# VHH binders against q04hb7: the designs that were tried, part 1

Scores and structures below are computed, not measured.

Target 1, 368 residues: q04hb7
Amino acid sequence: EAIHRSTRIEFSKSSLAYNVQYTKQVSGAKTLWLAVKSNAYGHGLLQVSKIARECGVDGLAVSVLDEGIAIRQAGIDDFILILGPIDVKYAPIASKYHFLTTVSSLDWLKSADKILGKEKLSVNLAVDTGMNRIGVRSKKDLKDEIEFLQEHSDHFSYDGIFTHFASSDNPDDHYFQRQKNRWYELIDGLIMPRYVHVMNSGAAMYHSKELPGCNSIARVGTVVYGVEPSEGVLGPIDKLKPVFELKSALTFVKKIPAGEGISYGSKFVTSRDTWIGTLPIGYGDGWLAEYQDFQLLIDGQKCRQVGQIAMDQMMVALPHEYPIGTEVTLIGKSGKYENTLYDLHKHSGVPPWKITVAFSDRLKRMVV
Below, numbering starts at 1 at the first letter of every chain, in headers, positions and changes, except where a header shows other numbers; antibody chains are not in Kabat numbers.
F, E and O are the ipSAE of ESMFold2-Fast, ESMFold2 and OpenDDE, as the mean of both directions, binder to target and target to binder. V2 is 0.75 times the mean of E and O plus 0.25 times the DockQ between their complexes.
Where letters were taken out, [cut] stands.

## First folded at step 5 (VHH; framework vhh_etentamig_d1)

Design xH
Fold by ESMFold2-Fast, scan of step 5:
Structure xH (fold): chain B 368 residues (1-368), chain A 121 residues (1-121)
Amino acid sequence: as target 1 above (368 residues)
Amino acid sequence: EVQLLESGGGLVQPGGSLRLSCAASGFTFSRYAMSWVRQAPGKGPEWVSGISGSGYSTYYADSVKGRFTISRDNSKNTLYLQMNSLRAEDTAVYYCARKGYSSGWYSFDYRGQGTLVTVSS
C-alpha cells in the first residue's frame, strides 16, 4: 500500500535455494515443505510461493485457509498443507482447492462428513504431544479418528499425521525427548498415512536421526529463510545464507547545530553540528520502537538511527552530507559491513522470526 | 559458583585409550549442553565434542568421529570423554566447557582448568 517509495524488502532466491539444499543435506529429508504463513515470514506470500519449486521446495505449508486460496488464485498448483484449524463450514472449499487439511477432533470430522457432498477431503491429523496447542492427546481419540476416516472413505482420504515440537532447538532437550517418546507411544500400532511429518526446523537440523519412520519430510520455516533455529547454540550461524534484506534511501538531508533535539520528545540532543538524514520508514512499516538507536549502513559506513522512531519516518546521524536518494541498508550488506537479523535481535530483544513477520504490507517485496 | 574440574589426562601411547572426566558444580548440570574443547601447543582452541542436556544427542568434530565418545551422568553431575585409537595429533590440553548462547559449539560461558593429554611413544 505504500510501494511507491524507496523502502523495500529484497530476498535472495539463490540463498533460499542454498538453504533448502543445506536443510535436506543435514536432515537427510528427501521432501521439504516450506512454511509460507504470515506472508512467508514477511518475505512475501506470492513472491516466495512462485519460486519455491525452483528452489527445491516440494510443498507449501500455510496457517490459514485464505493463504492457501491466495496461492491457488495466483495460479500455483503446488502441494499445500493447511496447518491451522479451519471452520468446518469451509471443508468443501478446502477439498475443492486440493488442500491437505489439518483436523484436530472427531467432532469436526463428523460435522464435515454431513456437508462434503461429492467432495473428498484430504485429511492431516494433528497429534498433541505436549505443545498444548491443537490436536488429540490420547491414543483412543487418535484411533477413533483413524477408524472414522476408514469408515467414511467416500468423504475423506487419510493422507497425513503430524505433531509439533515446542523446543527442538533447545540444548536442554528433556522436553523434546518427552514429546518424541509421547509421539511414538501414541502412534504405535496405528495405521500410518503417506505423510508422516514431525520435523520442524530444530528437529530437522538437530534430531532427524532420532526420528526413524518420520524423518523423510522436513516441514520448516526459519532455517530456509536463513535463520539458524538455535541462533548458533546447536549449529553454526555461518552455514546458512541470509535471505532477507531491508533497504531504504535518504529523502532529506540537513545539518543541525549542537544542542538541538531530534524527533518526538527530543530524547536525542546533538552534542555538535551534525548531518541528519531522514528515511521513509517507521513503526507503521514494522521498524519497531525496540530497534531505536540501531546502527544502519550507508555507503559502507555505520550510521546510528537517532531520535524517536515515528510512524512513517525516522532519522539517522551522518558523518557528512550525502545526496538525497543515497541508499541505506537496515538489514543486509553494505561495503565491508553486514547487519544480520541476529544483530538486530541482540540490539532489540526481538527474535529474527518476529522481526521479519512484523514488516507490513506497506513495504514492496522484491526477489533478487 | 560455577565450577568445572577435569581429570583423567596423562601420557598414552599411539593407538591407546584414555577416559576424561569433568565434575560440574554450582549449576543445574542437566539443563546445559556440554562440550569438550582442546588446545594443542601453539594452536587455537578446537571444539571436539558436544552433548545435549539429556545426553541423548551427541556431536563430534570430523577429526575425532568414530574414535571418541562423549557421555554424561546427570545424577553425578559428571561429563565424560572416552578417547580410543589415540594419535600424536590428539596431544592437547582438554577443557570441559558449558555451552553458552548464540555461537555454535565453539561458544562456552564457563570452562575448566584443563587436563593435559600427551600421545607419545
Scores: ipSAE 0.013, ipTM 0.471, lowest interface PAE 7.5, mean pLDDT 89

